# VH-VL binders against q0atu2, part 173

Target 1, 119 residues: q0atu2
Amino acid sequence: MLDKKARIRTSREYRNVFEKGKRLSGRFLIIYYVENALDNNRFGFITNKKIGMAVIRNRIKRQLRAIVREYQGQVKNKHDIVLVARAGIGKSSFEGMEKDYIAIMKKAGLFARNANKID

## First folded at step 8 (VH-VL)

Design tc62 (framework fv_dusigitumab)
Fold by OpenDDE, second read of step 9:
Structure tc62 (fold): chain C 119 residues (1-119), chain A 121 residues (1-121), chain B 111 residues (1-111)
Amino acid sequence: as target 1 above (119 residues)
Amino acid sequence: QVQLVQSGAEVKKPGASVKVSCKASGYTFTGYDINWVRQATGQGLEWMGWMNPYSGYTGYAQKFQGRVTMTRNTSISTAYMELSSLRSEDTAVYYCARDYSYYETSYFDYWGQGTTVTVSS
Amino acid sequence: QSVLTQPPSVSAAPGQKVTISCSGSSSNIGDNYVSWYQQLPGTAPKLLIYDNYKRPSGIPDRFSGSKSGTSATLGITGLQTGDEADYYCGTWDSSLSAEYVFGGGTKLTVL
């Protein structure tokens, strides 16, 4: 997981991202992102039952949090970002998930220009 | 009652491979990840990886990436951990453990009795 | 060496209270639930505490767990000779690859 400060935690916060944010779809992930009025980014994670059993969903969530944490320092500030796991993610490798995250975040223009480890 | 019963002790030469089995009973085998943890003599626990019996999907510790393979046979509710290119430092007791996962929680609630693997010339 | 730091050993007399600390970081203990495992001599580990403070069935209430920030603590009151064992904290680490990590273990000696 991420620090509390970096988490989207309330239904209202999620709703705001879904309603006002932009949406981009990757192979394994869909991201919704919107600017926030904070000095930090917040991340949310959605792992629906369609991706598999609870143990799978929990694993995927852990992996996504790991990925987000790894690259959070390279993401432009002041964004709320929700990651929605697509149905096929349960069969993807961690590396595949990571690549998809990087790709979709690049498309969204959410990485800082001087970001590294994303090439 | 939930039980994990592991295969017997193994003695291997350096460079060889070892495959340890873990037979599960008392619960739905495909419903819980199986983790593998080893412990060298007089040392602490070291997590090796997890395997989902339903999908067969795995996640390995970076340290063992490329050397460990975790598989399962669902028909007999058995998980396997194979470690290749064995070295003396791989000498340890190897445990399988059931991962109870619910929402954001995950803990190893049942453990096998352990399998001693000795690697020596 | 271990990602989570535990004291190598603790000791106390029967009936006394002992605490075992487990120190980590934001990516592990800070972000994830902590479990404690008891390993009696010559046996496999046994789940002692999960979700920071919860006890599995069969674990007496003299065992307690707590978590604050990036640290966790196992408490044992009314120490018994049968409590002599190694104790390990464990949790997931939300770093790259999302690995499970254990503490180095604490040997509890009942004097």
Scores: ipSAE 0.043, ipTM 0.757, lowest interface PAE 2.4, mean pLDDT 91
Fold by ESMFold2-Fast, scan of step 8:
Structure tc62 (fold): chain C 119 residues (1-119), chain A 121 residues (1-121), chain B 111 residues (1-111)
Amino acid sequence: as target 1 above (119 residues)
Amino acid sequence: QVQLVQSGAEVKKPGASVKVSCKASGYTFTGYDINWVRQATGQGLEWMGWMNPYSGYTGYAQKFQGRVTMTRNTSISTAYMELSSLRSEDTAVYYCARDYSYYETSYFDYWGQGTTVTVSS
Amino acid sequence: QSVLTQPPSVSAAPGQKVTISCSGSSSNIGDNYVSWYQQLPGTAPKLLIYDNYKRPSGIPDRFSGSKSGTSATLGITGLQTGDEADYYCGTWDSSLSAEYVFGGGTKLTVL
């Protein structure tokens, strides 16, 4: 689970990322991302209805949150990032989603070595 | 800028297969899903399926399951839709369309010009 | 039959206004954003409205959309002869195996 500080919660915050951010597509994921003025990263998750029924969309969201949490220490600080699930993500394995996340974050230049506490 | 150009008209006999192409330009081909929609003579629009050009994964309307195959060739930014076991009822104009997905929205923002497929003996 | 219901035709004179309805159910219109597509004779469909009410660049504000419950409406004001076309509503159906569904289409005739 991500801490509340690390979540994009409001429609206003999502709109900001979509309007001002860069778009980059992976196999199963699209990310929209923009630098923020905070001291931490924030993540949002979107599963469109074309993914399937609610039980499938909820499983995908839970798995994506788990992946993001596992790798959050590798993400360059001060970014708002929204993950949008693409058609076909429901046919992917957990490992497939994880590999796509890593690949797209590296391509975006958002992955760094472990994020250490710095004053 | 964004353009989808489809292959030319086809005339097929019942029982044959047809493969329609859709060449994309003006955007990153793998970044947007492609949908296929047909329109039988004098009828309305009918959705056939989607194809993710990055993963190659597909989803087909139940009506076409077992007869339709959607593929792509990323090196030439081209999507394909193949329909087998053709019947006279498959006589239609076939369209490809780009799927714009963000937030909770997904809609078809650009369409190919259409490919007429006539099935007759 | 189409899963979304539209009137088969509507007509009016130049300068007048028309509305085209699109009726569905809780699993499609009730649960999803609606788009409208315009198809001029002999051409491919063109996106006219998305997200229930938004217009793409280049679509004049004479075209409007709205949604209430399980129904959507397309409004056209200041009718012009160039508006003669078939109009289709469309949306995703969020059933077990999600599919995109279209209305049956409405033929608009401008005298």
Scores: ipSAE 0.597, ipTM 0.870, lowest interface PAE 1.7, mean pLDDT 89

Design tc63 (framework fv_dusigitumab)
Fold by OpenDDE, second read of step 9:
Structure tc63 (fold): chain C 119 residues (1-119), chain A 121 residues (1-121), chain B 111 residues (1-111)
Amino acid sequence: as target 1 above (119 residues)
Amino acid sequence: QVQLVQSGAEVKKPGASVKVSCKASGYTFTGYDINWVRQATGQGLEWMGWMNPYSGYTGYAQKFQGRVTMTRNTSISTAYMELSSLRSEDTAVYYCARDYSYYETSYFDYWGQGTTVTVSS
Amino acid sequence: QSVLTQPPSVSAAPGQKVTISCSGSSSNIGDNYVSWYQQLPGTAPKLLIYDNDQRPSGIPDRFSGSKSGTSATLGITGLQTGDEADYYCGTWDSSLSAEYVFGGGTKLTVL
């Protein structure tokens, strides 16, 4: 689990990211990201009903949290980042999701220059 | 400006197949899902399914499972919807629509002009 | 037969207010955001309201949306002749294998 301080938790925090952040689409993920005034990154996760039944949405959310946690230390500081699951993600493997996350984060330039395990 | 331009009207016999195209412009084609919705004459809107242009994955309404195929050609930003084993009740106007995912929502913010498909003996 | 239920028709004189209801269940309207679409005669549908009560750019503020429980409502004030159209509510329903569902549509006639 991500630490509480590393999570976007309030509607206001989510709205801020959606309204002021940049949007980038990947194969299975859309990310909204914006700089924050904190010393840490915060992550949010969105799985709407388009993804599937509640059990599927919850599984996807759990998997995305695991991926984000794995690479958390390699992400540039002072960012709020919201991951929105795209249609079809439920048909993807965990590795496929991870690959997409890495790809989209690279494209966004959100990984630190000295980041490892992202190639 | 976002635009979805669909192919022209089709006339088919029962049992045949029809393939409707939807060319997108004004935005990153692979960044948004495409939905297909049809409307029989004098009837309401009926959702058929979605297609993710990036992954190629699809989700079809149960009613059309096994009979509909949604594809795309990313090089020309075009989505396709093919419906097989056509019946008279498939006579309708078929629309493509862009799916916008915002927060916990997903809605259709841009629509094609529609393609009339007539199935008759 | 539509998953979401709308009145088949509503009517009012120019300048008046009309409301269009959309009734669903916990698996659709209850748990998800509702969108409304306007379809003028002989044209493709157009997004009118999203996220229950938000207007896209270009939509005048005399159009409004609201949601309560398993029902949604579209409101139109200052009714104009150009508002004569069919109106559809829509949302996702996870009980139907994550299918999008529409209301049956409401024909608005301006008297």
Scores: ipSAE 0.663, ipTM 0.910, lowest interface PAE 0.9, mean pLDDT 94
Fold by ESMFold2-Fast, scan of step 8:
Structure tc63 (fold): chain C 119 residues (1-119), chain A 121 residues (1-121), chain B 111 residues (1-111)
Amino acid sequence: as target 1 above (119 residues)
Amino acid sequence: QVQLVQSGAEVKKPGASVKVSCKASGYTFTGYDINWVRQATGQGLEWMGWMNPYSGYTGYAQKFQGRVTMTRNTSISTAYMELSSLRSEDTAVYYCARDYSYYETSYFDYWGQGTTVTVSS
Amino acid sequence: QSVLTQPPSVSAAPGQKVTISCSGSSSNIGDNYVSWYQQLPGTAPKLLIYDNDQRPSGIPDRFSGSKSGTSATLGITGLQTGDEADYYCGTWDSSLSAEYVFGGGTKLTVL
């Protein structure tokens, strides 16, 4: 679970990231990201209705939060990052989502350290 | 500028298959999902399915499952929609459209010009 | 069958106002954002409204949208002959096999 301070919670904050942020696409995820003026990173999670019924969307959102939590220490400080699920994410495995997240974060230059957890 | 350019009109016999192409330009092709929508003669818009050009995964409307296949060729930024076992009621204009996600919504921000498919004996 | 219900036609004189309704259910309009598309005669549809009430760049402010419960409305003021078109509402239906659904379309005649 992510601390409250690490979550983007208001529609205004989400729209700010969408309107001012950079966009980068992965196989099952799109990220929008922008530097913030805070001392920490904040994450948002969006699962559009095109993903499927509420049970599926809530499962995907839970799994994405777990992935982000696991790798939070490797993300460059002071960013607001919104993860948007793409069509087809419901057909992906947890491992597939995790792999996509790591790849897209590295491609965006947002990982300060090696995401495979080796030194 | 974003453009989706579709293949030309086709005339097919009942029972045949048709494959419509949609060539994207002006953006990163793999970065946006593609939807296919048709408009049968004298009727409204009907959604057929989505295709994720990055993953290759697809989702089809229940009405078209078993008859439709959506694919892409990323090297030429082109999406394809193939409809088999054609019937006269498949006579329609077929559109590709780009999917854009903004906050908690998803909509079609750019459309191809359409491909007329006529099914006649 | 269209899943979303629209009136088949609407008409008004130049300079007048018109509204087009779009009625759905809890699995589509009730739980999601609505878009509107304009289709001029002989052309592909064009995005007119997204996120219930937002306009893309280039769409004049005389076009507006709103949503209440399971219904959405497109408003057009200052009607012009160039507005003669078919108008479609659209949204995702969050049933088990999620599908994008359109209204049946409304033909606007400016007489």
Scores: ipSAE 0.759, ipTM 0.899, lowest interface PAE 1.1, mean pLDDT 90

Design tc64 (framework fv_dusigitumab)
Fold by OpenDDE, second read of step 9:
Structure tc64 (fold): chain C 119 residues (1-119), chain A 121 residues (1-121), chain B 111 residues (1-111)
Amino acid sequence: as target 1 above (119 residues)
Amino acid sequence: QVQLVQSGAEVKKPGASVKVSCKASGYTFTGYDINWVRQATGQGLEWMGWMNPYSGYTGYAQKFQGRVTMTRNTSISTAYMELSSLRSEDTAVYYCARDYSYYETSYFDYWGQGTTVTVSS
Amino acid sequence: QSVLTQPPSVSAAPGQKVTISCSGSSSNIGDNYVSWYQQLPGTAPKLLIYDNDRRPSGIPDRFSGSKSGTSATLGITGLQTGDEADYYCGTWDSSLSAEYVFGGGTKLTVL
């Protein structure tokens, strides 16, 4: 589950991911990821104003959280992962976002070998 | 003041479609999502989906996916909710509600008066 | 059946205090702000509490909200006969497709 402990919450934590992490770009998402020293993954979400109105940004954030939660159990442990929403994401369907997430996470090699919900 | 005024009661046969309207006033229509919530007699509230009047984008509850269509006419500040393939279990009062969203908060601050939809043979 | 769990009913005498619980999970109450809605008999729901503990204008301070962990609570002090209504908690659920979810509702009876 995406509990508080599974969230990147501080500016310092975000900066660490941006500075030390790897970057991959998808169609709707950019992910930054770096190994952490914890026993769990932490996720961060950035929805910039370029995405659109606050209601859209808020919705996108909720949708991304839903996607991350859905596949959380299949992600390799000990990673801090920040999802940055690209400008075009506001025009994407949930399924489109999900597909992009899966694709980019696969490209990053962040899914566990035994993952079974990411086809 | 903010107001959401819904269309009148509907009586439909099973298999038919119903389209409920929700006319907004007192605020910028395109600035807020419209949510649809229904309530069967004696039952609780059930969220159906949201529609963004600016973009026309929608998000539907999984339960209604493929059967509900939410649209809008911005020129008259009116949102629509169409439910097809009606069945008796769709008998309910249907509400539109304005979604106030700011940063991470989201709540339904204004509601329409409700539209009773009765599905019976 | 409802994603959020509320007691079906609560009751108290005028002037007393009542609390209505709303139990959820990390994907909904845990992650998102909770709102409470009051529905008087035969009327549309009305926003009562938003952002866990904030009151819209016009809502008296007899109504309060709180959230802890995956649970939320609505408090009503100085209970009045006019408070007799159904109360629903609601929030977004970030599990599958980010749906809004309501509690089953609590019927408050003023004795």
Scores: ipSAE 0.020, ipTM 0.685, lowest interface PAE 5.3, mean pLDDT 90
Fold by ESMFold2-Fast, scan of step 8:
Structure tc64 (fold): chain C 119 residues (1-119), chain A 121 residues (1-121), chain B 111 residues (1-111)
Amino acid sequence: as target 1 above (119 residues)
Amino acid sequence: QVQLVQSGAEVKKPGASVKVSCKASGYTFTGYDINWVRQATGQGLEWMGWMNPYSGYTGYAQKFQGRVTMTRNTSISTAYMELSSLRSEDTAVYYCARDYSYYETSYFDYWGQGTTVTVSS
Amino acid sequence: QSVLTQPPSVSAAPGQKVTISCSGSSSNIGDNYVSWYQQLPGTAPKLLIYDNDRRPSGIPDRFSGSKSGTSATLGITGLQTGDEADYYCGTWDSSLSAEYVFGGGTKLTVL
């Protein structure tokens, strides 16, 4: 579970990231991201109805929050980042989602640390 | 500029299959999901399904499950929709459309020009 | 039968205002955001409104959208002959396990 301050909560804040942010897509995820004026990062999670039934959407949301929490320390500070689940994510494994997240964040230049030691 | 260009008109006999192509340009093909929508002559729009060109995963409307297959070839940025066991009721214009996610929904921001499929004996 | 209900036609003179309704249920419009698509004769549909009330770049402000409960409305002011088209509402439907659904379409005739 992410701390309250690390979550994007309002529709206005979400729309700000969509309208001003950069978009980058992965196999199962899209991220929208923009620098913020805060001392910390904030994350948002979106599972559209095209993903499937509520039980599947809720599972995906929980798994994405767990992944983001695990890699929190690698993310460059002062960003609002929205993760949008792509069609078909419900057929992915947890490891598949995790690998996709890492790949997208590295490609976006949002990871301050490179765990695989390749610049 | 974003563009989706579809294959030309097809005339098929009942029981045949048709495969419509949709070639994308002006954006990263794998970065956006593709939807297929049809429109029978003088009728409204009918959603058929989505295809994620990155993963290859698909989701089909219940009405078309078992008759439709959506695929892609990423090397040529082309999506395909194949409909089998054609009936006269399948006579329609078939559209591909790019899926754009905004906040808690998604919608179709760019559409192909359409492919007319006529099923006749 | 379409899942979302629209009037089949509407007509008005140039310069007038029209509204096009789109009625659904709690599983679609009541629980999701609505988009509107314009289809000029002989052409593919074009996105006109998204997120209930937002316009893509290039869409004039005389087009507007709104949503209340299980219904959405498209408003067009200052009608022009170039607005003659079919108009479709669309949204995702949770009761059909993630299917996108359209209204039956409304033919706008500018007299």
Scores: ipSAE 0.800, ipTM 0.913, lowest interface PAE 0.9, mean pLDDT 91

Design tc65 (framework fv_dusigitumab)
Fold by ESMFold2-Fast, scan of step 8:
Structure tc65 (fold): chain C 119 residues (1-119), chain A 121 residues (1-121), chain B 111 residues (1-111)
Amino acid sequence: as target 1 above (119 residues)
Amino acid sequence: QVQLVQSGAEVKKPGASVKVSCKASGYTFTGYDINWVRQATGQGLEWMGWMNPYSGYTGYAQKFQGRVTMTRNTSISTAYMELSSLRSEDTAVYYCARDYSYYETSYFDYWGQGTTVTVSS
Amino acid sequence: QSVLTQPPSVSAAPGQKVTISCSGSSSNIGDNYVSWYQQLPGTAPKLLIYDNDKRPSGIPDRFSGSKSGTSATLGITGLQTGDEADYYCETWDSSLSAEYVFGGGTKLTVL
């Protein structure tokens, strides 16, 4: 459930993440990420013309939002994160994009700890 | 320091194939897409296609569909562009270039030095 | 579809200002960001401007870019002999099977 508060919306906010953030590349995705001064995470999504026609770009954007929403609870709080689709993402499956997202977020150290407790 | 170093000049006969290499250093090879651009003597720049070195997926300009193949070897951080069924009009300098995505744009931030390919009978 | 249109040549004296135009259509410049590349004689192209008006680190502020409608402009002030080169605009073209397109290039001569 990505509400209004969880979305990066203005070009100024996007450029701030690009200029101050760290970059990490996956197979189909690049993320740019930086800590924010808010009490929640915000996500942005970029699918430029290189990805394909508007119908393909809109499908990819919708699918990425669904993936981010599904794993929202696992993301460490207080981050602005921009997902940039790479060339070739339109040839990937939903599962392929999902696996890439999980891998890149884990590599960035942005997924919360999972610790099994015995007592 | 980012560098793209290309293979040396090639002389080919019409109908042959040529395979140009582009070795990347100074950055994570799989993190940036590679594009190929050519320039015939005294002419402008012409885009040929892109290759994502992480996925291996490619996209080619319509003019080169069926004649061009772009590949990579991640173990040696090297991209390849193979052009088949060569004609005299394929005589050009061939460049590899690194693709950088920023906001709603993509641009070529680093270029190889170029590889001269001459096709003559 | 047509490639982007640039004047084949421009010239001016040291210290002067020049502008190089790049004209396209709604399917390329009109709908996408424009980049500019400088190619010194015998060398590979070098990124000069991206995202219509942004400079990479190391590019002096004498170089500027702008875009209006289906046209883009590269401006060079305080012209120097070392600026003598070919200049290319570049963008994405949705109508040409989704590909990058370059302008025909402009040769800048510093008289």
Scores: ipSAE 0.625, ipTM 0.867, lowest interface PAE 1.7, mean pLDDT 89
Fold by OpenDDE, second read of step 9:
Structure tc65 (fold): chain C 119 residues (1-119), chain A 121 residues (1-121), chain B 111 residues (1-111)
Amino acid sequence: as target 1 above (119 residues)
Amino acid sequence: QVQLVQSGAEVKKPGASVKVSCKASGYTFTGYDINWVRQATGQGLEWMGWMNPYSGYTGYAQKFQGRVTMTRNTSISTAYMELSSLRSEDTAVYYCARDYSYYETSYFDYWGQGTTVTVSS
Amino acid sequence: QSVLTQPPSVSAAPGQKVTISCSGSSSNIGDNYVSWYQQLPGTAPKLLIYDNDKRPSGIPDRFSGSKSGTSATLGITGLQTGDEADYYCETWDSSLSAEYVFGGGTKLTVL
């Protein structure tokens, strides 16, 4: 589980990311990202009913958190990043989801240059 | 009006490199990925990779990894695709295409006119 | 050879209806939206259908798209001579290296 300090929690924090941040779309994920004034990154997760039942949405959230946690150390610091799950993610494998995350994060240039190799 | 205008035809020898340009206009260049797709004579479309003009980061098809380099010059809204170690099978028309992605949508909505690259001894 | 499978060719007389199939797998068509492109002879591809069944502006309603399971279908009614072209389906594949993938293309001949 992500540390509380690494989580976007408030509506205000989410709105800030949506209003001031940049948006990039993957096949399964949309990310909104903006620089913050902190020394750490914060992540938010959004799912909607189009993905499926609550149990599915919860599963997706858990999977996204796991992915984010795994690559957290390789992400450039001082960013608020919101992950929005797209409708197709409900049928996606974890590996597919992970690959999409990696791809979109690379597109955003959010991985540090000195980060370990990302497949 | 969105336009993608590509550089002219190229003739190269095997082992050489080719760099094709794609100048974008009519929209915010850094707001959309640029994809490169090629088509050999009489054959189908083959996706090569994408480049994000804002970050400069790329994703290449596995087939072209190690041989293709996609870059951009944001000051002139131009994307570049360089393919090295050319072989005869690289002879094709190369297209740049804008990637429109917004929430539940993703497609190539605008295409360049294509650049013919001929590789021959 | 192509990740997505299309019939190499289809043909029909003017005014008739044709369908072009696009078969994939769960990792591509199954999970992702399908787009279709029309390529007239000697020209660059043009977006014809996006998000399975949506038409860009300027595309007549004679063109339709659908998706079911791991397959997509392009429909063309009221076939015109100007419809003679190559048609490609396209989507995203997340199973391998996260790539866009095209069908092999279908040549439509208007008899």
Scores: ipSAE 0.017, ipTM 0.671, lowest interface PAE 7.7, mean pLDDT 90

